# VHH binders against q93235: the designs that were tried, part 6

Target 1, 248 residues: q93235
Amino acid sequence: IFMKTLDPKVPRFYGKGTIIGVNPGVGYQPWLKERPDSTLIKYNLRDQKSYKAYLEQMKTYLTKYDSNATETRECGAGDSNDDLEKNPDALPCRFDLSVFDKGCSEKSDFGYKSGKPCVIISLNRLIGWRPTDYQENSVPEEVKDRYKAGSIAINCRGATNVDQEHIGKVTYMPSNGIDGRYYPYVFTKGYQQPIAMVKFDTIPRNKLVIVECRAYALNIEHDISSRLGMVYFEVMVEDKPVEEKKEL

## First folded at step 23 (VHH)

Design c101
Fold by ESMFold2, last read:
Structure c101 (fold): chain B 248 residues (1-248), chain A 123 residues (1-123)
Amino acid sequence: as target 1 above (248 residues)
Amino acid sequence: QVQLQESGGGLVQPGGSLRLSCAASGFTFSKYAMSWVRQAPGKGLEVVSDISSSGGRTYYADSVKGRFTISRDNAKNTLYLQMNSLKPEDTAVYYCAKLEREPGSYWYSFDSRGPGTQVTVSS
């Protein structure tokens, strides 16, 4: 509700010579296409119908990661997509969803059923961009304990002091964020956009929490006014008796 | 199933002009922003220009501003790049690329591109 909508005519992220620019934007899921102007994730723990749409959106979004050995390759530490633009036979790195099996998978309703909702964090697909590392002593304090060279760290906080007091424990999956092996983005059928998930383990009931999530790499600029390197959404987990609608 | 096909490349002398076209199918062309990207020999991809879904907003790389003009004809599902005052530095494969709004995001993402058309500027 509080976030600006994206408008093709007036881009919110800008740079030289492109609508996209050179600084990655941050996005989140579940985002309901039926309510495209809303960034609110609101549901009632006692009413499964109230979160069904979020589960469906998460499932649909994640179908892009279904296995296809002919379109992707297994990648280890230090691998990347760097040469794929010049090598038509090379395959992009496969993204493995098993990292989310501890409470952010379909089996646990992505945490919604237990009041610990998971939110997917992604970076938009830019040509030629890949993360560059902070120097060891320049890693931002909010991600220092989870930062790994070659990765994009994720941190979420409450947007205001009150939201920060309410956001509670947050679990990052993977803890180091998004591995750089999935970069750069490549124009190929097999490309798998890397993601992280954030699980809100102790978010309060019946309180609106405004969340700000940021992505961290040396070459990701942050600016609150232009929303560079960050995304906002709101979470409201209710725990209320279900009330039937009565007809006159 | 997105299909993009570039045409209009070729050999031209410095100072010359070319007009590139990109025929689009397999999606509702008028709903999507589009881009021209290029790759010079031995270099990575760079964005040359982009255009909003309506055509009302355009961007150009500094290296081509004032010389290149992006346009689109939504009735014909075609993207264009008019290239004037061509320089040897413009030699590259030029790709037509489809953008999409990243769901749950403030920004666009690159989605797909065509096979490209070669532009060679040589005397």
Scores: ipSAE 0.420, ipTM 0.731, lowest interface PAE 2.5, mean pLDDT 85
Fold by ESMFold2, fold request of step 25:
Structure c101 (fold): chain B 248 residues (1-248), chain A 123 residues (1-123)
Amino acid sequence: as target 1 above (248 residues)
Amino acid sequence: QVQLQESGGGLVQPGGSLRLSCAASGFTFSKYAMSWVRQAPGKGLEVVSDISSSGGRTYYADSVKGRFTISRDNAKNTLYLQMNSLKPEDTAVYYCAKLEREPGSYWYSFDSRGPGTQVTVSS
């Protein structure tokens, strides 16, 4: 009965004690607007029409990163949005999609046509939140080889032992995850929410794989029961003969 | 275009009360959770209180719990914050903020805020 009272467009997760929480929530794309209650990514590698909706969802989501030189600035290593809390006229860092050009861009159909689908990973917009660093010896083993101070590392695994056996190689773009230069968010005009992508390079055909992705920073708590710091979705890449359309 | 306008701020002595209002327009107010966020001098932004779209769930920061009450009138598109037993540390600019569902997520995100209203609690 509780499930039946939920509006499909209303968020289903609340933070610890708060509506929005103080711990970043993790989201993903593509999440089809046509199926708001489903987290399944399913398509047939041999049928371009079966994944067209995912490509369009990805393209639409990414249009918010169209450049606007008057509302953003270029940021290099060591730059950040830190002074935006005290200077509302300062410009937020520009997010450059070119980091995804190696197999997770529109030119490659975001990996779908190659059977190596890309998934966007994002954190919800908390005001004033910024990542804090692990100490060198406290970096979780899952991300130790990819962790960079000042960043939010991403790791994806199979949700069960069977899924972990099947998930295969995962490529992270950028390797270090989400750069901290885009934090904090403080209602900034022109803000470009940072993202990472994960590419599933060797996911099996015709098998459902349940994926768990987590975001890693010292101040991101993980809790499986409340889904803190993580997101789940399912991937089913089919490789089946396409049934021909009947002649009129 | 989302528009949020706070009012009701001012100067008040410790122990006093104020009632903040936020007039909302440019979106279907009753479909969105709302928040009061404040920024004290020299400090970062702090979420003071949240309220769900229906008003059925609320949150209060520990520093204001028992003293502040968030409410909303969905027929009037208005968010309220009743502030009682005010302390000097409550001095801040108070912002009305709209929440939304984070795209691709079951979580909320902050979307926008108003220009704020100054609350000053001083002897």
Scores: ipSAE 0.611, ipTM 0.827, lowest interface PAE 1.4, mean pLDDT 87
Fold by ESMFold2, fold request of step 25:
Structure c101 (fold): chain B 248 residues (1-248), chain A 123 residues (1-123)
Amino acid sequence: as target 1 above (248 residues)
Amino acid sequence: QVQLQESGGGLVQPGGSLRLSCAASGFTFSKYAMSWVRQAPGKGLEVVSDISSSGGRTYYADSVKGRFTISRDNAKNTLYLQMNSLKPEDTAVYYCAKLEREPGSYWYSFDSRGPGTQVTVSS
């Protein structure tokens, strides 16, 4: 009676004990603005119109990364946004979309046309937050092969045992997840919020798969009941004949 | 355009009180959660307090709990911070900040802040 189980689809707008929280929240795209009450990504491979809205949502979301040479800078291996807290003239690091060119770009319809849909994974904008590294021996098993110090690793799994059997191969772009150079955020003009993408390479046809994705850094807490450090969405890639028009 | 303008800062002795105000325009104030964020000399930004869009839920940092009170008047599009029992450690620039729902998420993100108002607690 005293156990509380939250439906993974029920919205939560608050962090732990606060409105925004001190732990990053995880989000995804495409989440259709015209269907704000649904986290379902569902389309038919044989009907291009069935996934057009997802493509438009992805394109619109990504326009914020269009060239902006006057408001951002290129950041190399030793660079980060650390200077932004003390230097109002410093420029934030530019986020380069080219890391997604292997199957998660507009040229490939973000994988939707081939039945390998891509989903953007992002963290909300907390003020001054930056990732803290795991020690080598403490990296969680599910990301150890892809983890890089200074980064936030991403892992997606099936939410239930049956979903885990169905989710198939997942490709992470970049493989190490989100580079820490884009942190912190401090109300910076021109800030480019970093993202990763996950591509579902072998997701089955005509089956609903509930997906759980988590972000990994030492200072990202995970809690299923409050959905800390994770996000849920559903994917259904159909492969069915296009339905006939209704008779009058 | 979102416009946030803080006022009410100044010099005050330890143990004194100040009331900060933030006038909001360019958005539907009653739809958005709001925050006070401060930056002490040589320090990073610290979230002082949050308030939900209706005013029904609030948060306070441990350093200010029991001394500061956040409130809002949705009819006047104004956010307030009542600061009592002020300490030298409260010396900072105080910013009014707008929260928004993170796109593609059920979580909030910081969206924008005002230019800030200086509070100096010194004898």
Scores: ipSAE 0.589, ipTM 0.818, lowest interface PAE 1.5, mean pLDDT 87
Fold by ESMFold2, last read:
Structure c101 (fold): chain B 248 residues (1-248), chain A 123 residues (1-123)
Amino acid sequence: as target 1 above (248 residues)
Amino acid sequence: QVQLQESGGGLVQPGGSLRLSCAASGFTFSKYAMSWVRQAPGKGLEVVSDISSSGGRTYYADSVKGRFTISRDNAKNTLYLQMNSLKPEDTAVYYCAKLEREPGSYWYSFDSRGPGTQVTVSS
């Protein structure tokens, strides 16, 4: 089932009714620039070179979080980037990659070597947008046990019933998703776009799984036809013998 | 290095007109959607208008629709905002902003802005 070819009307570069949109779009990494129209993450566990490009893309993407104590500040509970809207000299909150050290860091090849690939989930950078908390007792069931006020929860599931049967255990890092302290986005040199990662702990071998991930805050609209508030990608972790070629 | 420089701001009476310009350099201007955003005194940034890379698609905030016109000249690497029937509520610093594709998605993100130009609407 090749689901991405069955949705030809998904806006490629524009939000709902506008160019940038007012509703956050969801993106993922690794996305390979040499295959820009593909959302497929496919590799063979027995062939390290089959996932090397994904590792390179993850490393390159994450270089923007290299420490710079003079362009960012430490932020705790209750902090945010609100001051940056009013004071251009204020420093944005620093994003700390150490939250990913339990299997979604470079030390573990972002899970690819062990067949538990990690995928980065991010929201596009909008002016004046910040997460709004769900009203008391209105948290969607899919994220109810992981939701924290002030955060953007992430949930991933199989796109079809068959994919849901196959997707297996999913680990979210951080469990609460993306912390709201990094919002709003402002035009500043040191801004660090926050991310979460999703680790597919028990994804089956040699089977294509179509994944749908959604971001959850009261002010994030979901629409399957226009892909608002969600992203689709496919994962195929092969476990096959590597072909031997006769040398000349 | 992306460089954006706004001009054309100033003091104008209510009902008057101004035309803002933004000179762009350091990137292929014709490949990118652009935006005008503004910040009124004591308020956060708000999107005023967007325009696609070709100029064929535009968006306007409800507060300016019918009064403001966004345009671009890709041969001159310049973005414009024609502001007619100006109101005191339009008083703000106006910024020219570059959009780009969010990596790993088909959605746009804000990337950078210029230093802004002050528009003051008063008698």
Scores: ipSAE 0.457, ipTM 0.754, lowest interface PAE 2.2, mean pLDDT 85

## First folded at step 24 (VHH)

Design c104
Fold by OpenDDE, fold request of step 25:
Structure c104 (fold): chain B 248 residues (1-248), chain A 123 residues (1-123)
Amino acid sequence: as target 1 above (248 residues)
Amino acid sequence: QVQLQESGGGLVQPGGSLRLSCAASGFTFSKYAMSWVRQAPGKGLEVVSDISSSGGRTYYVDSVKGRFTISRDNAKNTLYLQMNSLKPEDTAVYYCAKLEREPGSYWYSFDSRGPGTQVTVSS
């Protein structure tokens, strides 16, 4: 009887009996298809072959933003996807990937080569769901410095005290987190899912760090047991000499 | 390519019944959870009901509980919504939706939908 040890990382509760739930879940990239059961991001910064799969996964994931100019519209600071629910002819806002140009773009190998890997953070696509803003005095302390109304703040920390000591400096792109202008999710051609990236600027070498990332909005519940509103993954950046396999 | 096509909509009187069908193709239907969503005039999309891949788990929004029944025939690649005791408030375009695990997540997202079928409940 292979007791499928319930992967503690798998959510146990979707809420109110629904499959999708009413509370957002958090996901991350790169998640390699070749290792679907692994949440470990491990590579050697001296070995390009070791992180190639992660780069390819990131690139592949981001291809969904290759939009036809006819399927999306440019949205300014005061614009949003709010009209998508009311106007079937409205075009969804185009997501601007340039927000990741400071070290988390394809040009920078998403930080992997430099030993500062970037991870994409996303929420599952719930119909009709929108982030609810915190009141100014009710913003959680851990995101107060970066929180902006209209956004979903992201905060990543070490899962344990030891991990927190090792995780080092973390940069969020954008700093405010996921842009709320792209909500709600609507079934429309060309819809672009908003994302944020987390950059590990000073993550230690040759050490495993367990990371917990949480999403913050008033209507996002956090529960460790069910993994609502959060995601876990591991990062290990190795710095080791690449043993040239002597072709015997 | 994922294709979903709804049918069975129409005009009915209050208290009447309709059975919606959704024909699915382009994916292994039996491996995916499915959902019915609706959009009433001037309102946003609302999840009406969802069903697991095996059909063992179902969900209903409160306003349709006891009146609507979601089911599926995996052999026929078809999703159903039996709607009884229809009310004017049920007037909407009804969409069949494919649910999929969000990439990099254990959670589900809405992935695809059909063009919809109009349901009008009016005396």
Scores: ipSAE 0.680, ipTM 0.841, lowest interface PAE 0.6, mean pLDDT 91
Fold by OpenDDE, fold request of step 25:
Structure c104 (fold): chain B 248 residues (1-248), chain A 123 residues (1-123)
Amino acid sequence: as target 1 above (248 residues)
Amino acid sequence: QVQLQESGGGLVQPGGSLRLSCAASGFTFSKYAMSWVRQAPGKGLEVVSDISSSGGRTYYVDSVKGRFTISRDNAKNTLYLQMNSLKPEDTAVYYCAKLEREPGSYWYSFDSRGPGTQVTVSS
């Protein structure tokens, strides 16, 4: 199993010798700073205390979207951040968090309480980078059903065959992945990084599942050895009685 | 709050030299990789050079290799770019940028930049 020999957190190289690379990397939330070496999302659905830190991290992360109406603009279907590079007075598009309301909002505890945890997927911010669309006949099979031109499709699977058998049904929000209208990234006040969420609808209880999430655009390279275009994390949803530790 | 301020830009003749400085504050400078980026007239932003937090790793775009040198003084919270043998095509606004790891990975994002300093190479 190649996963035993590779640290999924550390890329082997950066594109063209740069520190930031030329190919997008993938990140996820919740990642707890208190456990920097852990990519494990583990909690007991019967114990609110066990998943509180994850909820807080998700909330904290999403506060960056609390933008002032003066710093962003509402963007419709035909709008994009394309003009940010050309027009210094242009306002960046406001990101709409309502796309996550179906089970991945704060109101739903991001699915943790119900045992259907949501994970945020993001790409690192590269200046000038934009997703390149696949041709209609060249869309990878694994995302063909959900792919939309102008978006970055996300696909998550079990890292191993066993994990794939256990991962269960996965829902993507939005279904098409990360909205490409928010590209390119530009150094401008109020810029909002586009994200997607992955919801694990039928993940088993009391089993560890290693998850691999890939981002899909024509100009996103996938390489397992270098971890380009993908991210790994582990999910374990426990369903166990909460033992009241009698504080002696 | 993260603050970056570039200085040292100006007008120089071809073949001349400039040394850019970037004063950093509002974060632990020594813990972050840094980058110089530039934007020439009518062109997009490009990475000129980057340097790891310790200074042990550096990168240069091909067009500046052998002419530019990136360095840092962590004790002074300052990033430098020594530019020698300047060419007209080096004319641009130069920005220093803070790099930050994307959460959940070891990949970096451009997190912040300064207002920039103008470098003009002309006869």
Scores: ipSAE 0.594, ipTM 0.803, lowest interface PAE 0.8, mean pLDDT 91
Fold by ESMFold2, fold request of step 25:
Parts: sequence; C-alpha cells; structure tokens
Structure c104 (fold): chain B 248 residues (1-248), chain A 123 residues (1-123)
Amino acid sequence: as target 1 above (248 residues)
Amino acid sequence: QVQLQESGGGLVQPGGSLRLSCAASGFTFSKYAMSWVRQAPGKGLEVVSDISSSGGRTYYVDSVKGRFTISRDNAKNTLYLQMNSLKPEDTAVYYCAKLEREPGSYWYSFDSRGPGTQVTVSS
C-alpha cells in the first residue's frame, strides 16, 4: 500500500533496522518546494514562463557544487573518498558539473526549452555506505551496456506499458551513472553528494508519462511495494498555443 | 546554521550508567528525526539509535537494545541517550546527528553531527 503524507518535512519511507535504513533511497529534481505533494513536471514548450520554476529549482539545488577549492580536492582516475573514514581531516572529492554541459546545464535551460527535460537523480546520504560491484556476468540486462565497476548505474522506464511506449529515448549523464569515488559519506566537511542526470530526448507532447528510475549496484535492492532503489515522477511536455493575458 | 553539542560523557565502570545530552539550535528541532552515532577506537561509525521528530518511533542497534533509551524534549531542543549496564564494548565517541528529508526525495539523509562526547567504560 502506498502511503502519502501531506507534510513536506516528514519522509514517507522508513528503512530496514533504523529510521534511515541500510539501503539507499532514490530522489529526483526538480521537485518544486511550493508544491511538495506533487511529483508532476508539467510545462508548455511554447510558454517559457511555464517552466521557469523548474529552472530556478534546478539552479538553486546545484549551487552546492560551486567551486570549493579549500574544502574539496580534485579527484582523477584512482582517487576516491575511501580514506575519509580513517582520516577525518582528508578532503572529499569535488563533484564537477561539467559532465552535464551537453544539454543538461543552465545554458540549455536543462533541456526544457528544447522539449528534452533533464531530471537529476540522487541517492540519500547513508553513513559509511558504498556501492558493491556486480560481477561481469551478473550485471542486470537493462544497464549492461552502460555499467562500469565502481559506479551506480541509472535506468529509467515507463511505469506502465503505455508509459513505456511513450517514454522514448533516454540519455544518461554520465552514461555509467553515479561514480562510486564519492562514497562513503561520513559527515565530511565539504562533502559533495554525487548525482546523475537523465534527459528525455523524445518524450511526446501533450501526454502524461509516468517514469520509474532505478539505481543499480549489487547492494541496492529493488522492491516496488516499499520503493527501495527506485523513484517515480510524472512528465508532461505540452505544445499548445499560448493565449495572451487579457488582464495584466 | 545547525549547531549540535553533546555532553554527559566520562569514565564509568562496567555495569554503570551515563546519560548523554545534545543541545540543538539553528533549526526547528521538533521537525527533524535525530540519531546517536558512535565511533569506537579504530572502528568506523555505527548508528546506535534513531528517534522520530515526535519521539513516537525509536530504533536501537541490537548490541544496545534493552540497555539504552533514546528520548527527546522538543520544548528544550534536547536529545538524550540513557545508557545503562555499560560494557567495555560501549567505549566510543558518541555523536548527536541530525537527519533530514533528502532533497527531492521521501527518504531520510544524515545531515550533520556534533563534535561528540567521549564515553569510556573500563575497570
């Protein structure tokens, strides 16, 4: 049974063993703060004002990744946050938004103005959790062509058969999903929570599409009834004539 | 900004008791779930106990169940941990931690912790 709360500050989902649980939960942006009971992303492609709130929510969310040279470090190949549990003075890896520059950045209105809206996918912050790799022959089929050891793959599909027929082409940024180098989280000062974005390249006009996105690592379980390892939201990109307001 | 300050730690013999307190400020305490998290010498962080924003739901790790009691006073913005029948294995720095709703999610996240208070249980 789905449980809904009307209080935006009270989480709906409780984990196993403790309130926060041991299995990461999945979240998304833009989720408008002024409409906390709605997971609907709806706008008219011909009316820039209709998607302004989503752009502002995305921009505000992403400000936490502004350059922080004194509280983070650059991490290249082979670098990770592994030593933060044992050395609390070590700097966490910096998360670089440039991976989103090809269609999911502010310069492109996060895809909204082209009818290819981008959605941020994130995992909640558990203490000490890190992704466990699938063995090569055990990678789930839906992410097999994009999976990279050390990462958390993301896949989105239509929630029903109709939604799946309509969802169209989906681009994942980065294609491998969320890099595991940003784990674990251990209350580190300056920690930058890693994210991925999903761009809906060919989503239909004037149709509601219910989307299910899942996160993939060996130690992320999926359960529809408890919403483990997945998130749902709805997208409706309208393409309708805009009538001028008669009163202003 | 969020401020959490633990107190009440110290040296206690096995079988003894301590009561930890955590003073909270910089946020609406009554709206947030809270946690006690500990770190034993040479070990990683362990969640000891959680409590919901209203105090109506509590959780304990198995090793402390029946011996520790988490509570909160929302009027005083204070979180408590009553620790009874203390064992040498309970020796750790104990942190008060704030949970929050993960942005864009219906799930909890850990947000922040205080500087901690040392609890030492030895003969």
Scores: ipSAE 0.528, ipTM 0.781, lowest interface PAE 1.8, mean pLDDT 87
Fold by ESMFold2, fold request of step 25:
Structure c104 (fold): chain B 248 residues (1-248), chain A 123 residues (1-123)
Amino acid sequence: as target 1 above (248 residues)
Amino acid sequence: QVQLQESGGGLVQPGGSLRLSCAASGFTFSKYAMSWVRQAPGKGLEVVSDISSSGGRTYYVDSVKGRFTISRDNAKNTLYLQMNSLKPEDTAVYYCAKLEREPGSYWYSFDSRGPGTQVTVSS
């Protein structure tokens, strides 16, 4: 049994061709470190303590995007981090959290209190990788209406037919996903890993929904068995009375 | 906190050999996968080789396969790269890099690297 000998801090999947791989892996937040094997997001709308840990994880994760004008630069639409590899004094592109202010920020409890939870989607930090554009006629149907050249589009669906019936409306922030200006990843002070968020606007109450989210660029391979280019998590938003414990 | 220090670089003739070392501290070395990454002058970073935390799995980029050997000594917190049959195109700064589990993912991410050691293969 191979998995019993692995260090708990070691990822469960190895990349194709190398340990880290050449194809991006997809991750999500909130992920609770105290339950490292769980991908479940479960909480009760009527019980703040049931989702408090998810809010704190989201806030902690996002602190790395605190504005620091001396360690990052403002990047235009055509910029990228290519210069960083060749010029160690160049500054990485700043990632702006304000795109999430429409329902996926701290002031809205990242959608949790309204039953429209937000989930961060990220790609692992690979050296030498940047998105390659689809040709006009090859953009996958799932993202064609939101796809923009130079970007990595995100799409989430229910894992089974039943989950797809239940997942409801999903809002993508930004709509066209992660801009390529933050690639490639480089070892530099101030690097800001780019992210997108997905908001589940109409997810049903008291039902478990298994979600599959995929990242889309021409050079992102998708494979269900090895989880290439995708991530799975489960969402259960309860709406139940808070139980009181009575003395016997 | 995390400290990685490469050594063993230098100038060699084509066909020569070098052995790079990387001393690690500030983390539990035996729990993390490691990588050698290189950067030729004016070029981007390239993964050369990586190795699992136990040393039981190794990988090499095609251009060095059969010529380079990655290894680690977890008792000494040291990563190695034996480079044989060196070619001018191997000229680069070589970095020792630490991998980690990507937060919220089942995949590796690069975390940090050392200052590097210059390898020059010429004349």
Scores: ipSAE 0.485, ipTM 0.769, lowest interface PAE 2.0, mean pLDDT 85
Fold by ESMFold2, fold request of step 25:
Structure c104 (fold): chain B 248 residues (1-248), chain A 123 residues (1-123)
Amino acid sequence: as target 1 above (248 residues)
Amino acid sequence: QVQLQESGGGLVQPGGSLRLSCAASGFTFSKYAMSWVRQAPGKGLEVVSDISSSGGRTYYVDSVKGRFTISRDNAKNTLYLQMNSLKPEDTAVYYCAKLEREPGSYWYSFDSRGPGTQVTVSS
């Protein structure tokens, strides 16, 4: 039978032969709930009202990382979530937002007020999944200089040749991407989903830039047609007078 | 507050049948995809079956295809798993799991699960 409409609560993509899939999906923030089918980040640098909703979405999303001494633990060198599968009483690793304090925090309006917007990159929560490492000689060229064993590297590029010419300098926070210590997810109470941020330092004004970001680990496959291992969004930072009017 | 409660597990002989139920409350059940996930002794979690919010799409892991049937009754806020021709390798704790759209993504994420119900298939 034919379906008349898509369910507005159903994501646009499904995994391979399953609803959730076995390969991590990549997501981004800020994503505005009032425009759920849009992947466009568009604002006017001269008009704080035009980016206020993005700031509020970022702040709301990040509230889940407020410190909680009773539901998370600090994880240092050598610590990870590996014990969570065997010990339901073990506490998940706490995710520390301070890594973003260099231009991708609330104090800097996440880069929006300076025209260097930050975008959160995340992987969806699959149960039991954890990253596996590339061999040294097989690390993809796009991430070779930033790759660290045990991590998921992030790389963003312009989706077309024109977008690549315009995307400019991109800063990755952390530079190695998402640390693997926060895996696996196994329905753990207090779990803090790890993230990275990407800052677009020199994105042009008044130009639409289509961005493709990919996550890199040996067991993350990429497929453009099904969006496996990647996410697309558009960025347009305008620099226009606020009170311009036209009459016909 | 999301609540999921499985029932219908137990001890059954090989070749037998069981019907698992999951009572859901604290959310609009008909708007969310659901999953059955199991964990055998000493093993990791395995997705057994998924069902879309409307019930129009289903998935089964190969080892249970043709033997298990997932269904839902959105009027009663209940998820089901009919398990036929049970084998010793189906012995596991079975969890009812709620899926959600990952915030800021076009993909699903697992959100929460119930406490589980034990299924033991043994002679």
Scores: ipSAE 0.478, ipTM 0.762, lowest interface PAE 2.2, mean pLDDT 86

Design c104
Fold by OpenDDE, look of step 24:
Structure c104 (fold): chain B 248 residues (1-248), chain A 123 residues (1-123)
Amino acid sequence: as target 1 above (248 residues)
Amino acid sequence: QVQLQESGGGLVQPGGSLRLSCAASGFTFSKYAMSWVRQAPGKGLEVVSDISSSGGRTYYVDSVKGRFTISRDNAKNTLYLQMNSLKPEDTAVYYCAKLEREPGSYWYSFDSRGPGTQVTVSS
């Protein structure tokens, strides 16, 4: 039993009842601060003003990755943030936003203009938490085709049967989900939170779709009642003539 | 920029009391949940206590229940931890931590912490 020398930076216990909790939660963007209770992403394809706030929110959110080269390091396929726990002088891995260039970048208006909106998926930052890999034969069926060891797979579906019929084709960027190289989270300057994006390629027009996105790792629990390991939001892409508000 | 600064730590005998304070600036203090976290020598970080933005909800780790009280003064942008009946096991660096709600979720993340204040309980 290799007593993994408990890295002093790893929390021992997130107690039951804490505000943060023990298991990762899932968040999404764009989330408008001016509407904190709303989980609805609604806009009209014919009205650029209708989705401007979402674009701005996405842009604002992604500015956190504009780090100075001095605060982060380039990480290759074999690298991870493990060193952050051992070495206070270690730099966190730099997150590469280019993975979203195929339709989910700022240049493409994050897919909103084209009616293929992208949504950012993230996990809450738990100090010392790392995803645990599934065994090859234990990977959930819904993510089996996309799952890669060392990553957190994401799967989004309609919340109800009707929503599942309407949600259409969904693309994940990257396909294997959130890159695990950026774990564990450590309280250090320059840390970059790994994210994935979900693109709704064929979402219907003028219909509300309730979406459930789940994160998959062996140590991520799914519970609908507590919303552990999952997030809900609604998407409505309208295609309607813009009524010229007659300036009275 | 978010700034947190702990104070009130020190050396105390077993059974003694300390009151920690955390001065917060650079954000709207009253809108964020806060936490006290500690790190004992050779041990990992432990959440000691947390408090909601309004102060209506509090959490305590079992080992400090009945002895520690977390509170906040939103008007003064200050977080407090009253520590009574201190034990040697409470010896640690205590950190004030800002919690942030993960966008689109009901879950929170550790966002920022202060440099910490040393609490030593020894005879």
Scores: ipSAE 0.668, ipTM 0.835, lowest interface PAE 0.7, mean pLDDT 91

